# Designs tried in a protein design chat: VH-VL binders against Putative uncharacterized protein F40H6.5. Part 26

Target 1, 136 residues: Putative uncharacterized protein F40H6.5, of Caenorhabditis elegans (q09277r678to813)
Amino acid sequence: RMVNFANVMEVGDNITITGHIWQNASESTFNLYVGMDPKYLQSYISIHINMRWATDGIVYNYFWGMWNYQFESYSTRPFSRGLPYVLSVVRGINYYDVYGNGQFIKKFGIIGSVALHQVGAMYGYQQWNIDTVKMN
Below, E stands for the ipSAE of ESMFold2; O stands for the ipSAE of OpenDDE; V2 stands for 0.75 times the mean of E and O plus 0.25 times the DockQ between their complexes.

## First folded at step 18 (VH-VL; framework fv_bexmarilimab)

Design g2 (at its last look DockQ between E and O 0.43; V2 from the best seeds 0.00; counts 0 for: pae E 5.2 > 2)
Fold by ESMFold2, look of step 18:
Structure g2 (fold): chain C 136 residues (1-136), chain A 124 residues (1-124), chain B 108 residues (1-108)
Amino acid sequence: as target 1 above (136 residues)
Amino acid sequence: QVTLKESGPTLVKPTQTLTLTCSFSGFSLSTSGVGIGWIRQPPGKALEWLAHIYWDDDKRYNPALKSRLTISKDTSKNQVVLTMTNMDPVDTATYYCAHRLFGTYDSGYYFDYWGQGTLVTVSS
Amino acid sequence: EIVLTQSPGTLSLSPGERATLSCTASQSVSSYYLHWYQQKPGKAPKLLIYAASSLQSGVPSRFSGSGSGTDYTLTISSLQPEDFATYYCQQHYSTPRTFGQGTKLEIK
């Protein structure tokens, strides 16, 4: 599910998505894109949040013209296959705070010059439903 | 070795429909992230983006021209086709197809390749 | 639609001189989506600078780009005969993708 923001995401903005994870999920992904016309491998990703359901964690990365697998980072995951979830991502000055089901799980540092991360869209996809999207 | 080449009529009468084909080699439209765009340039004037089509059949059009444009692809033939209806003398331009993508997995630069262009003249 | 305005329209210089070309966007764009192209008569445009300041492969180091927000600059530090061409800035931060009107760099 792609959601284009009316305005660039600002410090203090909190995007919250809710839905449920498929019983047979193998992977679930959430990206924040730089720009107002995002396209995979054509647009920069400020934060990439990837759930690989064969493991018990969350993988974080960014895309800045290439993937940087050397700098992948990780957190625990409070989500379960077949259950509802709440994912929140809060924009800080030079970081994102990530919450899962109300639990703080990751502070992800914004790569490079913060001013260049003019985030204009989110895209959530793969084996989860996204029922609501809220920016506040 | 990446190449793109435009083909189609060079002379079109007003109100006719223009069909241009971009034939390419050295890459595949089945590859994730790959896209082909069409850009035109009237003689002595600035470049104008027309449309883009991607590997997943996502299509993007210039809103000013969208009602006149159709873009499609044939991945097995390595071709992209642009159709523009109701041609007018102001549509006289060199038409380019182009391929732009972020670089390979570990490089971080763009692939940016253009065809040589084809001049299409619209006159009665 | 984001309008890119280039100045000057024509720049007349001699080989060895420094060229400075301006591109101003009608609203702020991420510099990652601002690019510079060179075009010679009868030829397709050639990408020089991507993401405002990054040199495309094979582009000589005398070319450089800078800027952010609304204001962007292409600089050629010591002009060579092959550098006399028309230069365009281009953005794909927002739809439609747009090009500037061009700066023609010609020999004095």
Scores: ipSAE 0.130, ipTM 0.719, lowest interface PAE 5.2, mean pLDDT 87
Fold by OpenDDE, look of step 18:
Structure g2 (fold): chain C 136 residues (1-136), chain A 124 residues (1-124), chain B 108 residues (1-108)
Amino acid sequence: as target 1 above (136 residues)
Amino acid sequence: QVTLKESGPTLVKPTQTLTLTCSFSGFSLSTSGVGIGWIRQPPGKALEWLAHIYWDDDKRYNPALKSRLTISKDTSKNQVVLTMTNMDPVDTATYYCAHRLFGTYDSGYYFDYWGQGTLVTVSS
Amino acid sequence: EIVLTQSPGTLSLSPGERATLSCTASQSVSSYYLHWYQQKPGKAPKLLIYAASSLQSGVPSRFSGSGSGTDYTLTISSLQPEDFATYYCQQHYSTPRTFGQGTKLEIK
């Protein structure tokens, strides 16, 4: 479930996550947390990826312990239920690029200080399985 | 009206297990966001975090001491218990339990209320 | 672990003076996870500042915090007699949660 990084993502770092989405998933969510000691539902989230399978897309949001609709955005969904996935997150100088199954899906611009968006953990839940995590 | 109080033995022999209880009032450990942490302080030295337990029974331990520590809660009694095995004179310290609450998104995890602490001396 | 180094170790000042205490982290820490405490002899620590710059309720406005990344500062604009104590910074950015070694603010 919760995966704590040994180090926070730095510029140039690329994290690749593989896994499966449940065949009958109703909702699948993946979060990247600020810091390396996060608490589910109670920590700051730099990257929020939410798939509501009754809809056609992916919902993104920046989290600081609460949902903020001002930072809600959307994209197409390159993922499918019941199939494996590859999720890649690349740390740029002032952004995170997210790729799904090889397709670019969103750029998360760092809001405010870079230090406030240092990703150091991830959490996949709601019928979202994580099989492997690789960081280079 | 938040209060915490540590209780347990004040003298422990080497290799024995220390059991400390944190009794609190003014809040409930069933409240979302609430947690209790244990911090110790050797005489004249700095503070060292030991363990933390959240309202949902999620537990965190100091990696250096994890093998020796166990934290648990009894929500109905408003108590949190910390056990520490294989005590050594180097573990002599004032042990504090502290309340931790997650605030708004512009705040963080911090210990906003502390017990008075209890001095535990490890000696033969 | 993240090591927090506070400076100076001891700060000798007079009432009415401005105090500036430093806390340096061994690696960058999000300001959300950096806090300051005051401790008087024989007493438990007291929370002063949370999230680097937010004043805890009940704490006098002469206390303030600032900083980002690896460098954080606690400032007391005009020292009062009751302000002479030891001050600790603390992070929970990573496990283990750690404290600085403290700065003792003593009266000159």
Scores: ipSAE 0.675, ipTM 0.896, lowest interface PAE 0.7, mean pLDDT 91
ESMFold2 (binder alone), look of step 18: mean pLDDT 88; pTM 0.886

Design g3 (from k6 with heavy chain H99R; at its last look DockQ between E and O 0.70; V2 from the best seeds 0.00; counts 0 for: pae E 10.8 > 2)
Fold by ESMFold2, look of step 18:
Structure g3 (fold): chain C 136 residues (1-136), chain A 122 residues (1-122), chain B 108 residues (1-108)
Amino acid sequence: as target 1 above (136 residues)
Amino acid sequence: QVTLKESGPTLVKPTQTLTLTCSFSGFSLSTSGVGIGWIRQPPGKALEWLAHIYWDDDKRYNPALKSRLTISKDTSKNQVVLTMTNMDPVDTATYYCARRLFYDSGYYFDYWGQGTLVTVSS
Amino acid sequence: EIVLTQSPGTLSLSPGERATLSCTASQSVSSYYLHWYQQKPGKAPKLLIYAASSLQSGVPSRFSGSGSGTDYTLTISSLQPEDFATYYCQQHYSTPRTFGQGTKLEIK
């Protein structure tokens, strides 16, 4: 599910998605894209949040023309297969704060020049439903 | 050696449908990350982006013109076709097709056709 | 819609002089999506600079680009006869993709 924002994401802005994890999920992914008119899997990704349901964690990265596996980072995951979820991402000055089901789970540092991370869209995909998207 | 060339009518009447073809060589639309865009320029005025089509058939349109535009491709013929309905004298412009590499930073137009002037007059 | 405003509209200079062309966006954009093109009469636009400051292959080093946020600049350090043309900035940061109205660089 892709959502183009009306305006670029500013410091203090909070994007919240809600939905349901598939009972048989293997992978679920959420990206914040640089630019207001991104193309799936090609545009630059300011934060990539990847849930691998065979493990207990969440994998974080960014995409700047290529993946940088040297800078992968991780958190625990408060979500479960077959259950509802709430994911929130809050833009800081040079970081994102990530919340799962109301619990703080990760501070992800923005890679490279902060001025270049003008986020204008989100895309969530793979084995979860995204029912609500809210920007506050 | 990348080349693009626009072809189609140079004179259309108001209300008619314009069909333009972009024929290109030196690259293929089967290559990941490749796309073709259409841009127009009224005489003495700024460039205006119209539409894009990508190798995977993803399509983007200028929202102001979306109801009038259709873009399609024929990868085997190295052609992209733009159709614009309900032409009006204000649509008189030089129409260009141009290549875009989506996976390169910035999504710029690196090669352009020479353009074709389309005049809308009764 | 992001409006790009170029200044000046027309710039009259002699060969050997420095040209400075401005492009101002109506809101902040990522410099990676800001590009410059050159267009000569009767010809298609030609890409000069992509991502605000990167020179396209075959573009002479007298061309340079800079800027961020809302303000971008194209500089030609010592004008050659072939540099007299119209210059456009372009953004692909948001839909619709837009171009500036152009700066015409004329021989004095």
Scores: ipSAE 0.006, ipTM 0.552, lowest interface PAE 10.8, mean pLDDT 87
Fold by OpenDDE, look of step 18:
Structure g3 (fold): chain C 136 residues (1-136), chain A 122 residues (1-122), chain B 108 residues (1-108)
Amino acid sequence: as target 1 above (136 residues)
Amino acid sequence: QVTLKESGPTLVKPTQTLTLTCSFSGFSLSTSGVGIGWIRQPPGKALEWLAHIYWDDDKRYNPALKSRLTISKDTSKNQVVLTMTNMDPVDTATYYCARRLFYDSGYYFDYWGQGTLVTVSS
Amino acid sequence: EIVLTQSPGTLSLSPGERATLSCTASQSVSSYYLHWYQQKPGKAPKLLIYAASSLQSGVPSRFSGSGSGTDYTLTISSLQPEDFATYYCQQHYSTPRTFGQGTKLEIK
């Protein structure tokens, strides 16, 4: 379900998310949205993490309400089905660094307006469960 | 042609519940991206957002008033209903319903009803 | 909540003049979620500008919006008699959705 932040991430902020991925998951997705009360499929997604478990990697994308193929990228997947996970997102001056289970997985550069990348909410779905969220 | 119209009592006694209905035409609340919001405006004062309901029945409430507010829809009748409990004279205001549309540049209230003045008085 | 502060409270100008209205947010707001409305006495608000700078259909081109972060501006290049009204900025960035207190544009 959608989790709204009290405040958007600022430079230096580190958000740590814990949870688990379903043992028989076919697809698992995690989004970070601009704003603090976004609407699913109708808000800009600053960070997109999509795991298609038929493959060995993670798909990343920027999009506003719909997929934008031009910004699609890939990385290895440090996560496993049926196991707990730790996801960390660090807000840099013009980027977000994402770590999975302690491993760096991707840097999301802030492209264009910084306002479009003011992350203030998250959404885990498709056999992706969020148990805890901490902001430091 | 998009139209919205608020209806309900114009006089409510303190502690009573206000029920307002927004009747609209020219669009459907079954259409993806469409929503209806309620906004009120005390006489001579600024606008205050109350609640919002989306086509998919997702709802948003003003946290300060959430405990008193309930929003629902009847898509087949093109109506949205707002209830507000424990009314007080301070709740005297013109109440508007407005359409929210999604566009690739965000969402906003593009059409408003004429508003209905609700006076809370003993 | 995000507080939107508009300035000035009242703006007195003559037809043909340029009007500049300010809206300042208590925290940074994405421009996609900042909008402007016009309201005349006894009437409902009317959408003018959405997403900070996009002109709503049917709105005269003399209206324009700009800004980012915490500072946004509505500009009327050449005031017409029908432009004298109260203008509100509004954000959809967070819940609750909030409006500025308004700027009343009156005839000098």
Scores: ipSAE 0.289, ipTM 0.832, lowest interface PAE 2.2, mean pLDDT 90
ESMFold2 (binder alone), look of step 18: mean pLDDT 89; pTM 0.892

Design g4 (from k6 with light chain S31Y; at its last look DockQ between E and O 0.48; V2 from the best seeds 0.00; counts 0 for: pae E 7.1 > 2)
Fold by OpenDDE, look of step 18:
Structure g4 (fold): chain C 136 residues (1-136), chain A 122 residues (1-122), chain B 108 residues (1-108)
Amino acid sequence: as target 1 above (136 residues)
Amino acid sequence: QVTLKESGPTLVKPTQTLTLTCSFSGFSLSTSGVGIGWIRQPPGKALEWLAHIYWDDDKRYNPALKSRLTISKDTSKNQVVLTMTNMDPVDTATYYCAHRLFYDSGYYFDYWGQGTLVTVSS
Amino acid sequence: EIVLTQSPGTLSLSPGERATLSCTASQSVSYYYLHWYQQKPGKAPKLLIYAASSLQSGVPSRFSGSGSGTDYTLTISSLQPEDFATYYCQQHYSTPRTFGQGTKLEIK
């Protein structure tokens, strides 16, 4: 199930997620959702991180309940299958910075109302494990 | 047309378990995005959300009452059942079940049952 | 939990007047998760506004909603006799889903 935060991320907050990617993973996905009690596949996703291990990169997207290819973006993938990972998300004034294994990978800009980007829940699925979640 | 109707005992003794059934028509709980919630309202007081069940059997409970609540569905019968243990006079209220629909902008309770008054008394 | 505080507790107005009802959240809530209901005595609540400002089908256009963050407003531009009821705001931004304590709109 989703991990619901006690509070939405505020400016200055840093969430750190640790875990490991499956050795034979085919696809790994991590979402941060708006609100603190969202419904999988039917809630606004402010941050979407999708690793298709047949490719060399990470796919990112913004959407409400459905994938929107118009908002796809890409980056290098600092993660490896079969190895532990550290994922960090930092809430800026009008953005979220995402780091993977200490490497900056993407800035998610807040577009439009801040209300649409009030991250308060996370969901990791598709062959990667979450061991710890910490928020400063 | 969407209709919901609550049924069950209208009088419960303290410490007993309340079992309420929501029978509905006009929609299926197998349809993606569909959910049913239970909300209660003590006489002359505000509304209190109790629990919710989604089409995929995902369940949500009011944390304050979670230990006492169980929600389940029988899609084939178009029924949702709510059980609440250890009833107390303070639990006297009108209990509603409501249809929750997913729209492009989120979830809301668009159809409600008429409600059933449950009185807890010795 | 997110506490929704509605004001005023009671609003006394006459038909034809403009009604403004407030709902204040204890913390910021995405407007997608804020809704308004109307309830008449002995009846179940009726959905009026969803996602803060979207008018439910069948609801008269004199009803409107606005707001963001912690402050939301339901407005009735010109009160009709059938509009006198209790109004509740509701959020499902976090668990538990919560309702405001209600604003009773009564005839002056």
Scores: ipSAE 0.221, ipTM 0.804, lowest interface PAE 2.0, mean pLDDT 89
Fold by ESMFold2, look of step 18:
Structure g4 (fold): chain C 136 residues (1-136), chain A 122 residues (1-122), chain B 108 residues (1-108)
Amino acid sequence: as target 1 above (136 residues)
Amino acid sequence: QVTLKESGPTLVKPTQTLTLTCSFSGFSLSTSGVGIGWIRQPPGKALEWLAHIYWDDDKRYNPALKSRLTISKDTSKNQVVLTMTNMDPVDTATYYCAHRLFYDSGYYFDYWGQGTLVTVSS
Amino acid sequence: EIVLTQSPGTLSLSPGERATLSCTASQSVSYYYLHWYQQKPGKAPKLLIYAASSLQSGVPSRFSGSGSGTDYTLTISSLQPEDFATYYCQQHYSTPRTFGQGTKLEIK
């Protein structure tokens, strides 16, 4: 589900998604995109949040024309297959704070020049439902 | 080698529908990340983006022209088709199709067809 | 819609001179989505600079680009006869994708 924002995400903005993890999920992914009309596999990703349900945690990265596997980082995952979830991502000055089901789980540092991370959309996809999207 | 070529009528009457075909080789539109766009240029004027179609059949249109445009692909023929309804003399322009890919290489590849001039006159 | 305004509209210079072409966006854009094209009469545009400052393959090193936010510049350090053409900036940060109105670089 691609959601294009009306305005660029600013410091202090909090995007929250809710939904339900599929019982048989193998992967679930959430991206914040640079640009106001981005396209998967073309546009730059400021933060990539990937849940590989065969593992114990969440994988974080960014995409700047290529994936950078040396900068992959990880957190614990408060979500379970077949259950509802709440994921929140809060934009800081040079980082994102990530919350799962109300629990702080990751501070992800923005890679490179912060001024380039003009986030204008989100894309959530793979084996989860996204029921609501809210930015405050 | 990547090539693109525009084909279709060079003269249409006002109110008619224009159909243009982009025939390409050297890549597949089924490849993830690949897309084909249409751009036009009225004589002596700036370039204007019209529409884009992606490998996954996602379609993007210039909002100013969206009610008049339809873009589609024919994977079996390596073709992308643009239709534009209710043509008017102000739509006289050279129409280009263009291809780009930007993910694994970190670099934008830019390939354009040679363009086809479409004149709208009575 | 993001409007790209190019300045000057026409730039008249002699071979060997430095050309400086400006592109100003109506809103801040990420420079990774700002590109420059060269177009000669009767030909399709040719990509010169992508992501504001990166040279496309086969483009001579006398071409350079810079800028961020709203203000972008294309520079040609020592003009050659083949450089006299029209130059367009383009953004695809936001829909619609837009081009500037062009700067015609002509021989004095």
Scores: ipSAE 0.015, ipTM 0.632, lowest interface PAE 7.1, mean pLDDT 87
ESMFold2 (binder alone), look of step 18: mean pLDDT 89; pTM 0.887

Design g5 (from k6 with light chain S28R; at its last look DockQ between E and O 0.42; V2 from the best seeds 0.00; counts 0 for: pae E 7.6 > 2)
Fold by OpenDDE, look of step 18:
Structure g5 (fold): chain C 136 residues (1-136), chain A 122 residues (1-122), chain B 108 residues (1-108)
Amino acid sequence: as target 1 above (136 residues)
Amino acid sequence: QVTLKESGPTLVKPTQTLTLTCSFSGFSLSTSGVGIGWIRQPPGKALEWLAHIYWDDDKRYNPALKSRLTISKDTSKNQVVLTMTNMDPVDTATYYCAHRLFYDSGYYFDYWGQGTLVTVSS
Amino acid sequence: EIVLTQSPGTLSLSPGERATLSCTASQRVSSYYLHWYQQKPGKAPKLLIYAASSLQSGVPSRFSGSGSGTDYTLTISSLQPEDFATYYCQQHYSTPRTFGQGTKLEIK
């Protein structure tokens, strides 16, 4: 189920997610959605983090309800299966910085209207657990 | 052709529970992206969203009324049911069910039932 | 909740005139989550504009929507007799999904 925030992330906000990834995970995905009442697979995703554990990296994407390979990008993966993780997302002036286990992994630039990148909900799925969610 | 129709009691006593049924045709609630919402409108007043149910049984409620509302679906019967407990005269309104379809740019209520006036009175 | 404030409350115009209706949100709202409806007395609301500026199928081209952030506008370029009704904006950017209080467009 979608986790809705009380407020959208504003400049300076930092959301921290902790949990652990399954030992035998094949794929793990974490999405941050625009707005505070979105629908899974039916809403704009500003930040998409997909870990395909058969590979060595993280796949990122921007899309509205569907994957767009033209916007796919990649980075190293500071996460490991069977271990705890810390995921941090920091809202900058015109970007979101994503950190994994303290390591910077990607900057998501805000392109166009800021309103289309107001993160207010999240959804983590596919073989990882979320223990805590904090925003400050 | 998409059609929706609200049915249920038109007169409810205070403290009683209102049960409304939305019967629809022209679409299936098993179709991805489909949802049905309930919206009410007191006479001469603005619209108020009550609840919404999606094809995957995900449910959303108006927080102010959540404790009183329950929404459910019977896909095989093409029906959505809304229950509202502890009715009060202030709940007198025309109750609408509406089809909400996902499009490339999001969800909106594109088809509405004719609405049913529910009067709460002793 | 996000409060949508529409203005003016009542708009009196004549056929052929241009109508401009405003919807102001209490906070920034993505345009994808802002819609406009028309309601005539004794009838259910009818979708006019979705995602702030997309014209619903079957709606005359004289209707248009614009805006972003907190300010959205519905425009009727040349009013027809059948356009006199109450218009509502609606958001589902956050729960609860809310409507504006409406603008009544009446004939002058």
Scores: ipSAE 0.034, ipTM 0.717, lowest interface PAE 4.2, mean pLDDT 88
Fold by ESMFold2, look of step 18:
Structure g5 (fold): chain C 136 residues (1-136), chain A 122 residues (1-122), chain B 108 residues (1-108)
Amino acid sequence: as target 1 above (136 residues)
Amino acid sequence: QVTLKESGPTLVKPTQTLTLTCSFSGFSLSTSGVGIGWIRQPPGKALEWLAHIYWDDDKRYNPALKSRLTISKDTSKNQVVLTMTNMDPVDTATYYCAHRLFYDSGYYFDYWGQGTLVTVSS
Amino acid sequence: EIVLTQSPGTLSLSPGERATLSCTASQRVSSYYLHWYQQKPGKAPKLLIYAASSLQSGVPSRFSGSGSGTDYTLTISSLQPEDFATYYCQQHYSTPRTFGQGTKLEIK
């Protein structure tokens, strides 16, 4: 599910999505894109949040023309297959704070020049439903 | 070395359909992230973007011209084709194909063909 | 559609002078997706500045770009004879990708 923002995401903005993880999920992904009408592998991803349901964690990265596999970082995952979820991402001045089901799970540092991370869209996909999207 | 070359008719009559081919070398459209666009420039006027096609066959068109444009690719022949219907004298322009790709940490590559002038006259 | 408005339309200057070219977007644009091109008669456009402020490889350091949001500037600090050309800003933050109408930099 692609959501193009009306305005660029600003410091202090909190995007919250809710939904349900599929019982047979293998992977679930959420990206914040630089740009108003982004294209995967053409547009920069400011934060990439990837749940690989065969493991207990969440993988974080960015895409700046290529993936940086040495930069991959991890957090615990408060979500389970077959259950509802709430994912929140709060934009800080040079970081994102990520919350799962109300629990703080990751501070993800913004790579490179912060001025270039003018986020204009989100894309959530793979084996989860996204039922609501809210941004303050 | 990356090269692109536009080919097709240089003279068309009003109402005819223009078909232009971009032939390229030094890269493959099968490579993830690769795309080719068409841009035109009427004599003495500004550049106007027409369309793009990407490695995954995603296609983007200028909304003002979308009803007249079709873009397609043949990856095995290293070609991209643009078709523009119902040509009018105001469509007289130099038509360029261009390849723009990120490479390593956001580095921007920008390659253009030499362009082909298409004149639309009665 | 994001309209890019360049000013002035024509700029007449002498070699050695500083040129300042403006590009104004009709709405906010990520500076990452704003670029500057140089075009000489009979030739394809040549990328000068990408991501608003980054010099393309092989571009002389007298060229610089700045700006954010809606207002962007290309500056040439000391004009050389080869710099007299038409300059375009371009965005691909939003579809359609658009170019400004150009600023023609002429020798006076």
Scores: ipSAE 0.014, ipTM 0.592, lowest interface PAE 7.6, mean pLDDT 86
ESMFold2 (binder alone), look of step 18: mean pLDDT 89; pTM 0.888

